# VH-VL binders against q9y8t7: the designs that were tried, part 11

Target 1, 261 residues: q9y8t7
Amino acid sequence: MRDSFLQKAIASAKDRTSLLEEIAGNCSPKPGRPSLSSSIREWVYRVGGAVIAEYKRCSPSAGAISTLDPVSYVQATRDASAAYSVLTEPNWFCGSIELIPYFARYKPVLAKDFIVSETQIRIAACMGASAALLIMEALTPRELQELAAAASRYGVEVLVETPDASHAVEASRLAPGSIIGVNSRDLKTLRVDYEAMLREVSKAREQLPGEVILVAESGIDSPDKALKAFKAGAQAILVGTAFMKNPQLREKILAELLQIP

## First folded at step 2 (VH-VL)

Design Pb7 (framework fv_prolgolimab)
Fold by ESMFold2-Fast, scan of step 2:
Structure Pb7 (fold): chain C 261 residues (1-261), chain A 125 residues (1-125), chain B 106 residues (1-106)
Amino acid sequence: as target 1 above (261 residues)
Amino acid sequence: QVQLVQSGGGLVQPGGSLRLSCAASGFTFSDYYMYWVRQVPGKGLEWVSAISSSGSTIYYADSVKGRFAISRVNAKNTMYLQMNSLRAEDTAVYYCAKEVPYSYGDWRTDAFDIWGQGTLVTVSS
Amino acid sequence: QPVLTQPLSVSVALGQTARITCGGNNIGSKNVHWYQQKPGQAPVLVIYRDSNRPSGIPERFSGSNSGNTATLTISRAQAGDEADYYCQVWDSSTAVFGTGTKLTVL
């Protein structure tokens, strides 16, 4: 279900598309971008799970999350992260497309925004992003299919964020080859629900083909919660606020919770 | 405008039961996590229980697990704490509380912005 | 379950800055909330998620949280700030309150 905030974010993204077209002009996807899915699979093979570290300066509910600069964040997180999730939404998440090139020097980058246009995907690729977020609840099935196809044409992988197992299965069929994320929210409050996410990740893992990468996105703020997400069947976890507050947490997750092959 | 009004406290003998009520007004009750927090007179705050907006996710402090049951009826804008097998150590002022408002991208605030007036529960013979 | 340690009491002169600490292992990785409680009254949230102020709370109240210590700062202290102050975190499946600090405004 689309909430009032999500509707405002979508409207803002559509308005920002015109500015992106002016900035982007005739740019081409940056060559040599590493694969997000390949990095995740390598980490899963070696240590039993992957961490996508999210650089997020602020959020609607929390306001300012951290004053940590990108250089300090990368210094603290690079060796323990499979990828970076970089917010490019400027109005509510204090993001910028200009952050992508910096993070892309070190790891595959997932461009995190309310993506509603092919132009947003193309520009993320021009800046060096390996993957783009598509939020299933923000898109119609037709829009999801069209944006996934556009991403494929630009050599951009997609991570489709879904609220539950049934949507995860549908997303996998509508966007074959995509990475599937589970970010469960209460439908009325729109609040992220960690326990619901665990149940839905487990259900999705049973129903999705084994080669489909499943990412747990909700409420992981401790090593124990990370371990439970991996045990539920996620190959990767996406961690934002907790890493912005304590970047060293990801090392603890890897050292104490992920199994060595 | 936003208020939590409590009732149901009183004196009870050890081993007895009491049911506390917390009636909400001025906000959409079904949108928020709700909590119970207690305080022994002259001592500090101790969290007791939490219940999700729908009632499907529930947490208890170890000290009350198996004896207390939190519930809510969203249609009545009311939360309850059923206290069974009461002990002298459960003597406290009990507060209900609601979360700070939440938005997309955050899973919960875990902060208590509005509190009820408190209800004294005394467990003694 | 983390133990959150606060000083038993802190004194501040009228108009000066009070600092109340909340110590806990790796507390900087958690969201810290602060409550003010006056005798016979319910607690009042003064800071949530480390540094955010609820509507109606004066900007004299601020918070920070890093490493093993969170701090509530009350600048330009007023007589009405005299109260007990509690920090609080959510850890895994439980909320933990600090031991409480009595602030005296001299």
Scores: ipSAE 0.005, ipTM 0.452, lowest interface PAE 11.1, mean pLDDT 85

Design Ua (framework fv_ustekinumab)
Fold by ESMFold2-Fast, scan of step 2:
Structure Ua (fold): chain C 261 residues (1-261), chain A 122 residues (1-122), chain B 107 residues (1-107)
Amino acid sequence: as target 1 above (261 residues)
Amino acid sequence: EVQLVQSGAEVKKPGESLKISCKGSGYSFTSYWLGWVRQMPGKGLDWIGIIYPGDSDTRYSPSFQGQVTMSVDKSITTAYLQWNSLKASDTAMYYCARHEDYYGSEPYFDYWGQGTLVTVSS
Amino acid sequence: DIQMTQSPSSLSASVGDRVTITCRASQGISSWLAWYQQKPEKAPKSLIYAASSLQSGVPSRFSGSGSGTDFTLTISSLQPEDFATYYCQQYNSYPLTFGQGTKLEIK
């Protein structure tokens, strides 16, 4: 990829942000937003793992994934989900910031976008998001620290997405108190790689303090893959395309978790 | 199934303008890059450039920058390669090809059009 | 620009033979190399990407190997439909560059 897609996504995010500066200045973070980390810890305590269900209508690799409306998706997923990940990136993922209020009525919302500015975090908080995604590969160490600090000022939790254990450790050091995600790619094909993610999650769990929440993100499309991710040391999993195609899959994941005393 | 269908052969004189086409079907047209490749008779393949149909972003080979223009019409899932003033040295087979280049993708040409032969002679 | 050189320029072989074609990059390209097959008067067809990964639908008799600067395409037990010209292409950096081609002819 030579990072060409990531560079385009970042440039697009900067352009979108500039149009929202005045609106962001006039809005206030919505009060009473539930904590993402608290919800994850509660689900881990009760059943041994948490599911972050991702609402995305399209992606570059899949094109159009599903025409499910938010109401139908929530009805099918809410009872077994700890949180919703909501795409707000409009050009490649068919997302919208306007989706956040719908999901926020039911569960903590993670705003999922290529976040490069404090303005994006502020707007997400104004719409009702509890947390925002920061992609380590899209940011310099200084940018990561500054955006994490900005999120804290708005009462927004941060999930830092990393490609491997060493970056996970560094991300935790640069942004203390953040939730850490692992989304690994095969080094030859640059595609998301479930087996690499498992190895890196296990390594990260050994190196990170026990209180740091670890999220597995790559290639989880079955209950067995979900269970292996939890056993590797993840407290939560983030599942996107599989839930858009079969929103009842998370019920099957919950059922499997309950069978393991 | 994925298919790229190119326009028919062209015979032109030096100085004339030309626009050839490549129509995509069987996939999300706006989600994949489209590349153009030149092959002169008896010679190898030369990369011209790529265009992303979703936003018309282009990247040209330095050898072809300013020599040709790439464009798309999303409404008919068609990409174009155009010359304002053809030269005899533009005589070649021109291929369009799909290039997957998104976060976590594989940047190589996975599907090719059948080619458009362009002949420029006096 | 990265220059790609293939050897041999042409090769004669018989059905059932094991055929090896080599591609060399003028500088390191990691594993970012693809192989294409082109029959006379036809468009190229993708065979291999990332040096060793088979494109969907390509027969298992095709395999690729190598990293850095030296790469190999191997056809085990050559079939009649395999007589064609083969091209390597690097995609480590822009501009994308192709080898000059290796013509595989029937002996």
Scores: ipSAE 0.006, ipTM 0.424, lowest interface PAE 10.4, mean pLDDT 85

Design Ua1 (framework fv_ustekinumab)
Fold by ESMFold2-Fast, scan of step 2:
Structure Ua1 (fold): chain C 261 residues (1-261), chain A 120 residues (1-120), chain B 107 residues (1-107)
Amino acid sequence: as target 1 above (261 residues)
Amino acid sequence: EVQLVQSGAEVKKPGESLKISCKGSGYSFTSYWLGWVRQMPGKGLDWIGIIYPGDSDTRYSPSFQGQVTMSVDKSITTAYLQWNSLKASDTAMYYCARQEDWYGSPFDYWGQGTLVTVSS
Amino acid sequence: DIQMTQSPSSLSASVGDRVTITCRASQGISSWLAWYQQKPEKAPKSLIYAASSLQSGVPSRFSGSGSGTDFTLTISSLQPEDFATYYCQQYNSYPLTFGQGTKLEIK
């Protein structure tokens, strides 16, 4: 189920929690944060699908991905994006919680990190995040329920990331009202598997209530792959590496997605 | 296929240095921890430690801290276990094993083992 | 350190038997327990993780149960290839620790 990288990331996140609490003190969630789910539903209504654009400077498998600054990234992506996914994990994804306020000026922000504490969710909301990522494979069922409840108290939406349809269904039961993501990986290589993701998204769509927002997260690097993910039943797609590494591809994908009915 | 291939058997004298290897293939080498486990002749399994190839972070068992050194060479997807000065009590089978589940995870794939014999 | 104790240390059984091996942790480890099989002169093979989840390719006659401090490995309808030494291992906290092993022998 879980890989060893996730375990190391979880341990790091636990260590970071105490420091975050010390430096942030008793901050309160920033008022007026736009809703992630509302933005997704608006884009689905207008053009048939929504894009969550991910700002990610590096990753364990790819190393350094891009040196694009946030201003250039926003200017290139804001007109076709429903939301931004912003990495706040510093050790493997070159993220920073300080990135959230900038992106939050333009679109709802999903704080993307290995979240293991209420403190991480609260501080993300203080910085302006509308939603927080909970990784199902990184949490026990009780931890998932407790963190989802905490998010609700802070007015923070939750996107629960799952590896397949059966976990997606269980995640929806454990955290009702959450946005559900499917991010399929080959267990041997840990590489994102686009075809597996399509199959699992389709299976999850059949089993989940129609009002549950489903997000496809794996291997979307072309307009055709994005369209197939929407046809499989996803309301939104999350695109990171393709937008960071290939500026021309980024513009082409976003331009074509604007044409989806 | 995921494979962990270890170096061949070694026969050494007390006080000599030794470096044994474990080569990974068929998976993303930097995405998994690699552990080392000792099994003395006729005895059970003793955890030595783990290393994360992506950044060379190490966690040693207190019993092995300072006695051995774990390292990796990412360019050839190989992990190493090294002694500066062998003792007769180091005679054992040494396994490398990959961890892919939970933090401090169980092992999923194992190398075939390297027999180290230390005698005078 | 968390100490893992297996019972029995050895047992003799016949093909077709139902075999149960137990493992006890000196403190609570939730479900963070694995089972391994080791045949003579071979490397260990992973059987079960998270106390009850079967590793890919492991026959369904193997099953695990338990949580907290008490765990069991069950082999229904024992087969000739199942004669081996079995080890439990906790991965709740460092250092990782194994049980002393249970040797399953032919009657």
Scores: ipSAE 0.000, ipTM 0.392, lowest interface PAE 16.4, mean pLDDT 84

Design Ua2 (framework fv_ustekinumab)
Fold by ESMFold2-Fast, scan of step 2:
Formats: sequence, C-alpha cells, structure tokens
Structure Ua2 (fold): chain C 261 residues (1-261), chain A 122 residues (1-122), chain B 107 residues (1-107)
Amino acid sequence: as target 1 above (261 residues)
Amino acid sequence: EVQLVQSGAEVKKPGESLKISCKGSGYSFTSYWLGWVRQMPGKGLDWIGIIYPGDSDTRYSPSFQGQVTMSVDKSITTAYLQWNSLKASDTAMYYCARLDYEFGTSYYFDYWGQGTLVTVSS
Amino acid sequence: DIQMTQSPSSLSASVGDRVTITCRASQGISSWLAWYQQKPEKAPKSLIYAASSLQSGVPSRFSGSGSGTDFTLTISSLQPEDFATYYCQQYNSYPLTFGQGTKLEIK
C-alpha cells in the first residue's frame, strides 16, 4: 500500500525532524531520567502487573478522543501508573514534544511517535523521556538496529512495537535489551483486535526469555481484559483511549491486581 | 486519481441472470476492500457486502447472503456483482465503493462509483 | 445488527443557517462512524470518517462529533450546494449499517 497511513506518517516525521534539528539540534539529554523497565519490574514484583497510561488526545481511528488536560490526567492516574506514554506526533495524534517535561515530573515517559531518526530520540531525551517507541513495521531491520543503538548512546530505553509473536521474537533478536510490545490487528479488517493480541502475547511469552518485558497494547478497556492480558504473559499493559475517556479505570485495574493471590 | 467506473444500466426480466462490473484505477486494486451498496428507488443505502481483491475473501450482509455473488478479476482490476435469477425486488441502483484503511481505521467508503441502475420487470 | 437512527428525517433551512443532524446507534460503536452526502441522481460522497475526521477536499464548515451511541453532523453556515440527503454509517461491526437518511431542503 504505497499511500498507506504509515508511509505518510513516516514522511511527515522526516520533515518534522529537519525542523527540530534547525531549532533545537544542540540540546543535551536531561540527567536523572528514571528507567521505564525498572518501574515496570517494580510494579510486577509488588502487584503482579504494570500499567503504562497513555495520554492521547486524538487518533486517525477515533478522531478527537478527549479534551482532558495533562494536569487532570496525571491527577487521576499517577498513583496506579508505572509510566506514561506521551504522544508527540502532532498531525494525526494531536501530540506535542512539549508534553514530555510535564509527565516526566511524575513517572518514566515513553515518547510515542513515528521515530525514523536519531535526532527524534535525542530531542525526546532532552525533554525528559526515558524510552522511545520504535515501530517494527515502519523500519527495516538495519534501521531498527541503528536506532536502538542510537537510543542506547543517549541513555534511552526502547519499546519495539510488533504486530505478532514472530515479529516480537525477531525484534528482541535485532534489538537486545528492548522492551517488546504486541499491538495486533485483524489482518482482514485491519482493526485493533484484543483476542488476537492475547493469542500473540501468549505465543511471544513462550518464545522470549523470561527477563524480556512484554507489553500488551490492543483493546484493553476493562479490568477483566487487563487481567487476561497479564495472565497471558504480559508484564505491562498500555492503555490509551479507555483512560482518556475514563481515567478512574486504573483504580479498578489496580484493585483487581491487588486481589490476585 | 482514484476512479471506480461501473457498467451501464440494465433492463431484465424476472428469472434472468445478470453480472455487473466495477473497474478500479489510480490505486493498488489488490490492497483495498471493495464494497457493494444497494439503493432502492426513493429509499436509503443498504450494504450488500465487501470483497478483498488480493485473495477474493468476502463478507456478505445476512440479507444478501445467497442472493448475489461478488467476485474480482485482478488482471483487469474489475469487481463483479452477479445474480443467478433476478426478482422484481432487485430493481435498484447498485454502487461499488472503495473502503479506506488507515492504521487502526477501516471500512468507511472513501470513493464511490457512479452507480449501475438495474430494472427488473416483466 | 446495529440499527442507525437519524433525526430529523427531513428539515428545511436557509442559506447561512447552522444545521445539525443527529445519528443514534442501537449499541456502542466507539468512533466508528462515517457521514455521506448524496445529491439527487448522484452517487454518495464521503464527508467525515471516525466520527470527526474531515475528508480531504470537504469544506471546513462541515464537522462531526460524538462517540459511543450519539453522533452529530454540523454545517456551520449552509451554502446552496449543501442541499442534499445525509447518511450516517457505522463500521464497528458486521453487517455495516446506514441510517435512514436526513433530507436537507430549501425553506
């Protein structure tokens, strides 16, 4: 699909990166950024699972999701979240790199964007991000390896987003030490598919070393769906639209986690 | 530019067979779902089904399952809607339309053909 | 099947008016809703997808809002070319279903 959304997003990201280089190319990463992986492991140890709360104001699939401001979102979610995923893509997700410093005050931040350049990673780190998203479907194997290496040089952790278990295994091989995400869609409908994500998370957990952190990213909009994802083998879940519409959902998820023997 | 060009109007008698066409151009034909929509005279839009030209996978509306057959010929970027035995109640305008896909978004119609009027009467 | 109900079935308006058309789903469809415009004897034209995303080339006076079960299409300042029938359509689940249409006519 030459005119697919992904190709358009990648082209836009290259243009935005050139502008950012001109404006802020000489910044240095902020010191003292907390580790995303360490926070996830601490929450898993204490309660059996971690929640990455995503601040996402709009998306192509949902249009405008919420006008909820960052302050209100943090107030509603901070006590039950291991980390924040912050959209920095402005054209389709209504994101902004300027949001990172605010969220970074409270929790490790995953910068969520179509990352195609080392400069995007460096600038996210300058703003306070602990980790950066790399989308496996958007990158060649060599590009994935090079961007993961660049992230390491800036002290930035990587979450590699994959569509299925086979890609999850390959991503872990190509970018050792990365956090691995599974964001599945139905191949025919192309919609986010919660049941497919569960199957692929289970398959990936069987094949990946136990120390590799696995994140479930599709269609979690209830406590029951969250618990099922953890039982499938995910150490963390990433929740976006549901938290933007109902930030108090995190309290219910945490309450259920605390009751598991 | 994306274009969907449909075959011309048809006048048929009950019991006759019919096959109408929709030719796509200006995009990757095998990469997008294509749908069929019926509009009876003076009525609203009614979804018939969708077909994925890359592998001919089909999804039919329950009310049209067994009534019509969707197919494609990839070599000429053309989709077809076919009846084995027409009924007077099949009299309608038939539209083909491409279904858009964006990451996480699918199955709204972005480009429409001009329509094929099918009249079935004795 | 998910039933889509539009209100009103028809309305009369004048050029320059603000017009709102509503669409209700019989069950939750998230934001998986599109709006189409159909002029007499013409094929439908896509206006809005994902409840609020404007199609390329569609004038900015058109906007959509809503989520779950209740959705609206708004035309902020009606123009002569906007007199048409408008349809909503859910694409959350099969079968795909359309509203019955709202006919917008000159007062």
Scores: ipSAE 0.000, ipTM 0.429, lowest interface PAE 11.8, mean pLDDT 85

Design Ua3 (framework fv_ustekinumab)
Fold by ESMFold2-Fast, scan of step 2:
Parts: sequence; C-alpha cells; structure tokens
Structure Ua3 (fold): chain C 261 residues (1-261), chain A 124 residues (1-124), chain B 107 residues (1-107)
Amino acid sequence: as target 1 above (261 residues)
Amino acid sequence: EVQLVQSGAEVKKPGESLKISCKGSGYSFTSYWLGWVRQMPGKGLDWIGIIYPGDSDTRYSPSFQGQVTMSVDKSITTAYLQWNSLKASDTAMYYCARHGDTYWESGYPAFDIWGQGTLVTVSS
Amino acid sequence: DIQMTQSPSSLSASVGDRVTITCRASQGISSWLAWYQQKPEKAPKSLIYAASSLQSGVPSRFSGSGSGTDFTLTISSLQPEDFATYYCQQYNSYPLTFGQGTKLEIK
C-alpha cells in the first residue's frame, strides 16, 4: 500500500541526505527569497485565490506524465501562478534539486519532497526555495515540530500536508505559522479523493483561524473544481498533472475567479 | 464503493460497427485515467489505449491506432470503445480499468480497479 | 516499445512453497512496474505497484522487488487460492506494455 511506498521514499530520502551533507559543505540560505505566504495573500487580495503550479514529470501511479521542459512550462504558467511547487524527489517523481534555481527566478518555490532531515531544508534554501513540504503522515509529532523549528532557523516557510480537518488543526498547533494543506483519501479505499478533500477543506476552514492559509491539494483538473475548492475555504490550490497536460488551464481558472462578485 | 461496470456480451458479423461501454461509480470520474485492454482467447493482456476524461486526452497503442476510437460522456460517467468495421480478429475479451495519477493529487497504483469485461465475438 | 519478458512461462508448485516469478524489461524503467493476478475467466486484480508497493487488501505473503530492468514477484508461502496467471506491466513510458504471463499450477 501507500504506507509501504512512504517507507521506501523515506529510506531513499535518508540516503540522499547523507550524500547531500558530504557535498553541501557550509552553504547558507540564498538571501532575498520571496515569501510563499505573502505571495498567496497578495493573490487572494487581488483576485480571490492563488495557484501553486507544480512541475512534475512523472509519478508512481501515472508513470510518465509529460515531456514538457521547465522553460516551456514557466513560459506557459508564470503570469498566472503565485508560486511553483518543484519536485526534487528523483526516484519516483523524476525530480531534481537542480530545478529549484530556475523556477526561483520567477516565483516563490515550494520544495516538494519526502523531507526527513534539517539538511534537506537547508540545501533547498541554498538553491533558492522559499518553502518546504512536511508530510504529517510521514513524520512523528516530534519530528514535525523539530523540522518546522529548523525551517524557521533557515528562514524557510513550511507547508504541512494533512489528510483531513482533524489533522489540519493538530498540525497548526504543532507547527504555528505554517501553511496547511489538505490532501484527503477515501477512507474505504485509502486513495486520494477530490470530493473527500472538499469536505475536509470546508471543515478545516471552520476550525482554523482566518489568518491560517489553507491549500487544497487533491484532484483539481478543471476551472469548476478549482472554484469549488476556493469556495470551500481554501486560499490556494496546488495543481500538478492538469497543468503538465494543459498549462493554459491556469488562465481559465483565473478567469473564473475574476467572475466572482 | 469504487466500481467499473461494462456492457454485456456482443455477437457481431464482420463489417458491422460496435460501441461498448464502461460506467464508473463511487469516485471522481474526471480525476483518473481510464484504459482499455484486450485479451484474445487463451492469450495474454494487450494494452489498447488510455483516455483522461477531464479533457479527453488520448494515448493509443501503435497496434490499435486507427482501429478503434475511445471516448467519454462525463455527464453519465461512461467511457466507450468503438469500431467502425469489425473483423474476425477482433474476437476477444475487452476490459476497462482505472489508472491513477499521483500520490499528492489523485490515484494510486497503475490499473487498480478493473471492469468485469465485455466478450466480443465476431463470426460469419 | 519496451518489451517485457516473464520467466518462467509456467510453473508448478505445492501449497506452502516459496514461489518467485521474474520480469525483465528491454530498457530501464526505474520502478514503474506493476504486477497483476488473473484467475480463470475473471478480470485481472492489482497486486503490486511501483515495483514493491503492496496494493490494499492483498495478503502480505506477496512481495515485489527490483529496479531498472530486472524485477521479481515472490509468494512466500503458496496458498490454494494463488493458482492463477501473473502479469507484469511497465508504465514508465507509452505505449504501456505487459509481459506474456506466467501460469502458476498447483502440483
């Protein structure tokens, strides 16, 4: 199952961290990185919602998604994106830490990986990342707190990915000031589910303080689904596969947002 | 529950047209790929193609390109596989199957949910 | 196209035996390999994805391993209900391709 996959991804991340420590030396976070949360808040203020566009070439469930190169992707998406989510996991998602500097030229970058060490956060920041993903299901509560504290020391924002409203509330308490993401599963099949995500986003919004940024992360592949996620209470959406197939979809989502009185 | 239910068995003559269906339920139909697989009597599995219902993007196996057409009707969560002119060599069991997308957005393993199959017999 | 070759084409084993089936890709496919079980006159059932991740509801006696070009499916203690044909499938690139199948018969 997914737990088996997470265990393998975590083990791989630990091995990669050992190698990165050898070659990273004493690198320091790159100065002048734009804030992810500030960008999201500005887009919400101006148009009612923010899009985090994900660059993802492959995945375990889909295999090869797209051969679209980073330059073409940025050209198609930069003007309508608040931020980029950049996969740095190489074994299953075709990612690379080397992609961060390119995307960071244009927008705040969220480093998307199975982050299990302070070293991964520091090196992402050295490459230009503004934020790092922490997966609640991959970490113990203590590990989450420790990694969030480490991120703070490096001036790196945290997006904590959670499966439901209850965990979203807990994550906000364990890592104050973090952006909270909801990536929900169907409880019977344990698969990621757009409808479940909408229910959990709505519940989380009712329970979280208004200043906490909430991100919807499951199955958004149309303007109508994006609009519904924003109406449920998300300030931002994270969209990967749909944008890799049709980068122009972002313009359609923006057009729908601008139709809200 | 997540299910794919296929249309019933068909008996046809060479040269006739045919359209078989695969109806999804219990999940977001436009968030997963839907694939078609052929299995000739006593033989293995042959991938025909895959369609993404959200935008009707299609990928066909080179062996089936131009031989069949995949389509979807999102309003009734149904996918179709169509032949304009059947041949005796089209006699086979045809399966539809759901293919996931990503850990973070939608989906799960490759072909995780399968239809029960539609037996197509073409004889004269 | 990536060719998938399974070995052996057929195998006979007794209940309680450890069974190993192999699958070889004609070029590197990373970990993008799935295993399916098909019983006579039934639709295939997903067992393993991403080379080694067990599908929900599948007994723990099934396991997968490998990366690149060489992959294995192992059944640690064969049960009567495991009589079936097993298929591997790569999903690293289009077109998607299946192995020819391995038929497992109970002795």
Scores: ipSAE 0.005, ipTM 0.434, lowest interface PAE 10.4, mean pLDDT 85

Design Ua4 (framework fv_ustekinumab)
Fold by ESMFold2-Fast, scan of step 2:
Formats: structure tokens, C-alpha cells, sequence
Structure Ua4 (fold): chain C 261 residues (1-261), chain A 126 residues (1-126), chain B 107 residues (1-107)
């Protein structure tokens, strides 16, 4: 049913895209969007790592995560975040494309959704997104190449999410210039697997060119886990549920690990 | 599409060995846990255990540990439940069922059982 | 082991009635509860997963609610084909335990 869920999410995304096309028309990407990769590199240069803070109101397994509003979230995270990851998937993650303009006022925005069409990328850019998520497991190699090329035409950067080092290497080859994410899960339990992610990040770092930005995405819910991910070779970490549920944790990670004044 | 097909009814005597089967089709057999459930005549559902076909890892209910053996043959996408020596108290309907996965943005968790076999009736009498 | 207790063990109802079946866990199981329907001489059928999510193909008159230790299955307007035995199951931890079942009978 895991593959069935992904296919249902993809079908939903296609239906939503048809509606977006009819409502938004042929909008153009908003000019002056800041670069996600440049922001990450600046934070790495300054403090040794970058945080992509994810605003996520609900998820299928957790249900309602938090009622924390975007204003309060930005106030708590802006000074230590390189970027915001914003869920735009409405059916399972309580996301909205309308959130993008708000977060884009402060930091580069990664539009996080099941992206299967050029139209989704274009409209995210119209709203102010700097980057879009492409999920390698949801796409064929040809679809990945075509969507990455489309993103480039709109001046949209791509973060390709992969489950392991071998896919990370393949994704970098298929979509040159993309940011590469590693989001690993245990196939027996289907749970996010931090230890597997840590090993796969280390293996990917050894194989990828040094200029390729590597993002660790699995199970980072403590300062120690964040530090180990950076030491394994990730330049950025993506933190979602932990930041939404625990304000004390996000303050501690952002202040202590990144040494934010 | 996704199906679990079980072997036919069995009539056995106490002390005999038995191996019943559950064949999966329409999905990645090695990627999902497969469970076994007993239902004695007129009684409720009783969980036996679960096996991961990818590596044959097993989790038994304490009540069934040592009483039965779960195994798989990946080459024919088939799971087995086996007794070395049957007892009259083993008389029951036996179901196999696939554990339902759910993805949270490609990070997954397991739910209950989503696909069930039709059942194998085992009768043990003199 | 986590014990699952259903109430009532049986109930009689008429077509069109609103029916409620409850399930209680001996310890907290978050939302990790499923509901199954079993008709005479048939294998169980999945109705609800994650306490409140309706399985594909199941009529909208079925709904589930609850979290932690107390859970409810509701049938908003009972149909003739709904007379069956209903089981809850926790999947928070091994062994995956079922409730004893609730038999729904025609009045």
C-alpha cells in the first residue's frame, strides 16, 4: 500500500494541477527570488552548516502536528534558518500554495509537494518559491530529467530527494546542478531511519563532486543528530516535525549547533 | 490486483505434520510483512505472528512461539505455516494477511492488515 | 501484551439505526488501531486504519474516532449488509492484538 499511497498522491497532484492551470493562467515567475543554494553555501561558509526549516501543519501518520501560525514560526526560526520548506500539498499535509508568498518575504522557499508537472513548478515560482522538490521515487529517470530542465527554464532550483547514496549519485547525474537530499527509511518498519540516512549521506558525500550540496532529511530531532549529519558530509539539514512540535528543541538546535549570536 | 491465495482445507490426525501455504501476487512480496491469524470455530480472531519475506525475520505471539513455524519461499512468492505435530486444539480457520503500509511523505509506517487470504480450514480429529 | 476490550459483545439493531461500537486498549496506542468487518463464513475485511481513515471502497456511513486508549466505530445509518461481527486491532506494538469482537444482529 506504500507504493499505492505514492500513486494516489501523484494522481491527486495531477488533478490539482488542472485546477491551478485554470485559475492561475500563464503567470510568470516572480523576479528577484533569492537562491536556495547560495543561501546554504553562505551559512556553511559562516557557521559550518545550514538549516532548512519546514513549516508543516499535519501529516498522515501524526495527524494534526501544531496550530503554530506562520508569523510565530518565522519569529522563532528566521535568524538561524537558511531557507523554509513549505508544504503545498493540501490533502495529507494541510499545505497551501498561499503560504509561499509569506515565507518568501524572509528566506528562499522550497516548495514541498508531489511534483509531477512543469505547471506545478511554474506556479510555485509565480508565488515566490526559489526551489522545488522532486522525489526520485515518484519519477522515472526521463521525467526527472524533463522536470529539472523545466525548472531551469523558470529559474527554479531543484532539490532531488533520494532514499540512499546510489540513487543520490544517479539523481546528480540525471539532474546536474541540483541539490541532493537523502531521506532513508527502514524497509521492514517503513519508519524514517536516521542511522541508515547517516551512513548513506557519508557514502554519497564520498561519491558526489564537492560542489554538490547534500541535504540530510531523516529523523533529525536533536542537536546531537544534527551535528552528526553535518559531520557525515551534509551541508544542510531539513527539520520538520521536531521544529513544529517542540519550540525548545528548535531554539537549542539553531542557537547551539550553528552558534548564532 | 493484490491478492493472497491460500491452500485448500486439510483433515489430519493428532501427531501428523502439516504445512499450509499463502501465495501473494500483484505486489512486491519481499517488501511487506505477512501475518497469520487463527480463528477457532465460533470464536474471535487470534494473532499468530508476522514474517518479513525479504529476510525471513519473524515475530510470534507468545502463545504460538514454538507451536508453529512461519517461513517463506521468495522464488514463488509463497508463505507457509507449519506444525511438526498437530493437536485437536489446532482445529481452526487460518488466515494470512498482508500488513498495510502507509507513507508519510515517503517515510513510512505500518497500519493494520489490508489484504486477507480466503482462509484454510484445518480439522484435526481421530 | 496490550489487551483490547470491545463493548458491547453483541447488540441488536434495525436498518436505519445509528450504531456505535467501542474498543478500549489496556495502555496507550496513539492512533494505531484498525477496524475489521467479518461476515459469516468469510475472511475479515479492512474497514478503518489509523483509528479514523476509511479503507478504499468502504461506504461513507462507516467512521472511526478516538486516540490513546478509547476508540469508537460508528455506522450512521445501518444497512442490511452491515450485520456482521466487528473487530478492533492495535498495531502499536507486538503482538498485534485483536478485541474479542462485537456481533451486530438484526432486531
Amino acid sequence: as target 1 above (261 residues)
Amino acid sequence: EVQLVQSGAEVKKPGESLKISCKGSGYSFTSYWLGWVRQMPGKGLDWIGIIYPGDSDTRYSPSFQGQVTMSVDKSITTAYLQWNSLKASDTAMYYCARRSPYDEYLSGTYYGMDVWGQGTLVTVSS
Amino acid sequence: DIQMTQSPSSLSASVGDRVTITCRASQGISSWLAWYQQKPEKAPKSLIYAASSLQSGVPSRFSGSGSGTDFTLTISSLQPEDFATYYCQQYNSYPLTFGQGTKLEIK
Scores: ipSAE 0.000, ipTM 0.444, lowest interface PAE 10.7, mean pLDDT 85

Design Ua5 (framework fv_ustekinumab)
Fold by ESMFold2-Fast, scan of step 2:
Structure Ua5 (fold): chain C 261 residues (1-261), chain A 122 residues (1-122), chain B 107 residues (1-107)
Amino acid sequence: as target 1 above (261 residues)
Amino acid sequence: EVQLVQSGAEVKKPGESLKISCKGSGYSFTSYWLGWVRQMPGKGLDWIGIIYPGDSDTRYSPSFQGQVTMSVDKSITTAYLQWNSLKASDTAMYYCARPTEYYDLSGAFDIWGQGTLVTVSS
Amino acid sequence: DIQMTQSPSSLSASVGDRVTITCRASQGISSWLAWYQQKPEKAPKSLIYAASSLQSGVPSRFSGSGSGTDFTLTISSLQPEDFATYYCQQYNSYPLTFGQGTKLEIK
């Protein structure tokens, strides 16, 4: 169940924050971090779309995904990626904040976690992250606004993850200037739902200002699905599980995207 | 090492009650769902349901809803499967198994108990 | 309910053979399929999850492929310890359902 899991993840994040405050005491955001939004816009200008490649070793829905190391992953994805999404949640996603500095050497990094505190955003920035994920379903409107404001103070961009077009529009209103993601699930199975995501991306594109970057995040596991997501109105796609599970599929998706006129 | 250890074989008569156990060790018991699977003699695998030990949330297969009860005692990292009144058709091997997924109630089972044979005959 | 159908129901093979077992779902299940090996009077052993991800400790001769409705389990070079019954299982939706099993026997 999503609500039950979010409560557990939020409670864990709050506990982790207490320990992270010891580490955060001396750190300041790393200077010279590249912009996530600028990188996406540059790739859209050059080839018509951007790929955010997600390094994710495990997840609740997939269990253990891959033992692929960061060096091998970067070698396979660097040339066709606008950015890296790096899981820093340790209990369910096998993530680590310590992964950020490696990926940040190559591309803008989106820190992907259940972010409930300014401390999590600050530490991500200290490690070199350019952006942080805020999950709309995990936050109240006030919490979303407060965390977005905190991110701005640290020079951290935000990607607000939403389940549908109506939430995407509301998120853009509550956190102006944010990148907006659509991550849709089948209501019956709670699995990522690619077709629902396409419909919701199309609806969100119609309602959002043209300047707002829209990211498609559900079920993209083939070049055809990636192309359809861009055609639906997304400027970027976030690809995680497919790139981690199947190196051959990863290579095929990236190769075809590089050949878009 | 991650282990699921089940209680010993049971021989019962129709109408009797029974409670079998599955003890987890070597992992965070309250962080994983725990499933139950039935295998009738010479037949394949049938999913009974899963329980989350952290809050006792349960999901049953429709074919087993109301036939059995799943429960846990997290203080001794033990799960239970219980019948109020056994039928001859309950004769089967019963396995407990840990799904890999924390979030979803659906999952691939990565760790299995050794099984408990339940025989119900007059 | 999603019905899982395995082909063949039984298969005879020799040590060293390449063996392929198929599993078909009555509805699309994306990649949410697991494979299990079961020896007589033993608990099932996890081999593969998410259609193609090898479980820790499982020999590299085992591999899985497929998505949507059609899936395969391949054993690249059959060993004596591989003679067993193999089950597929979908975990895309409730209730979780298993295939009927494929019994792999010595030829």
Scores: ipSAE 0.000, ipTM 0.416, lowest interface PAE 11.8, mean pLDDT 85

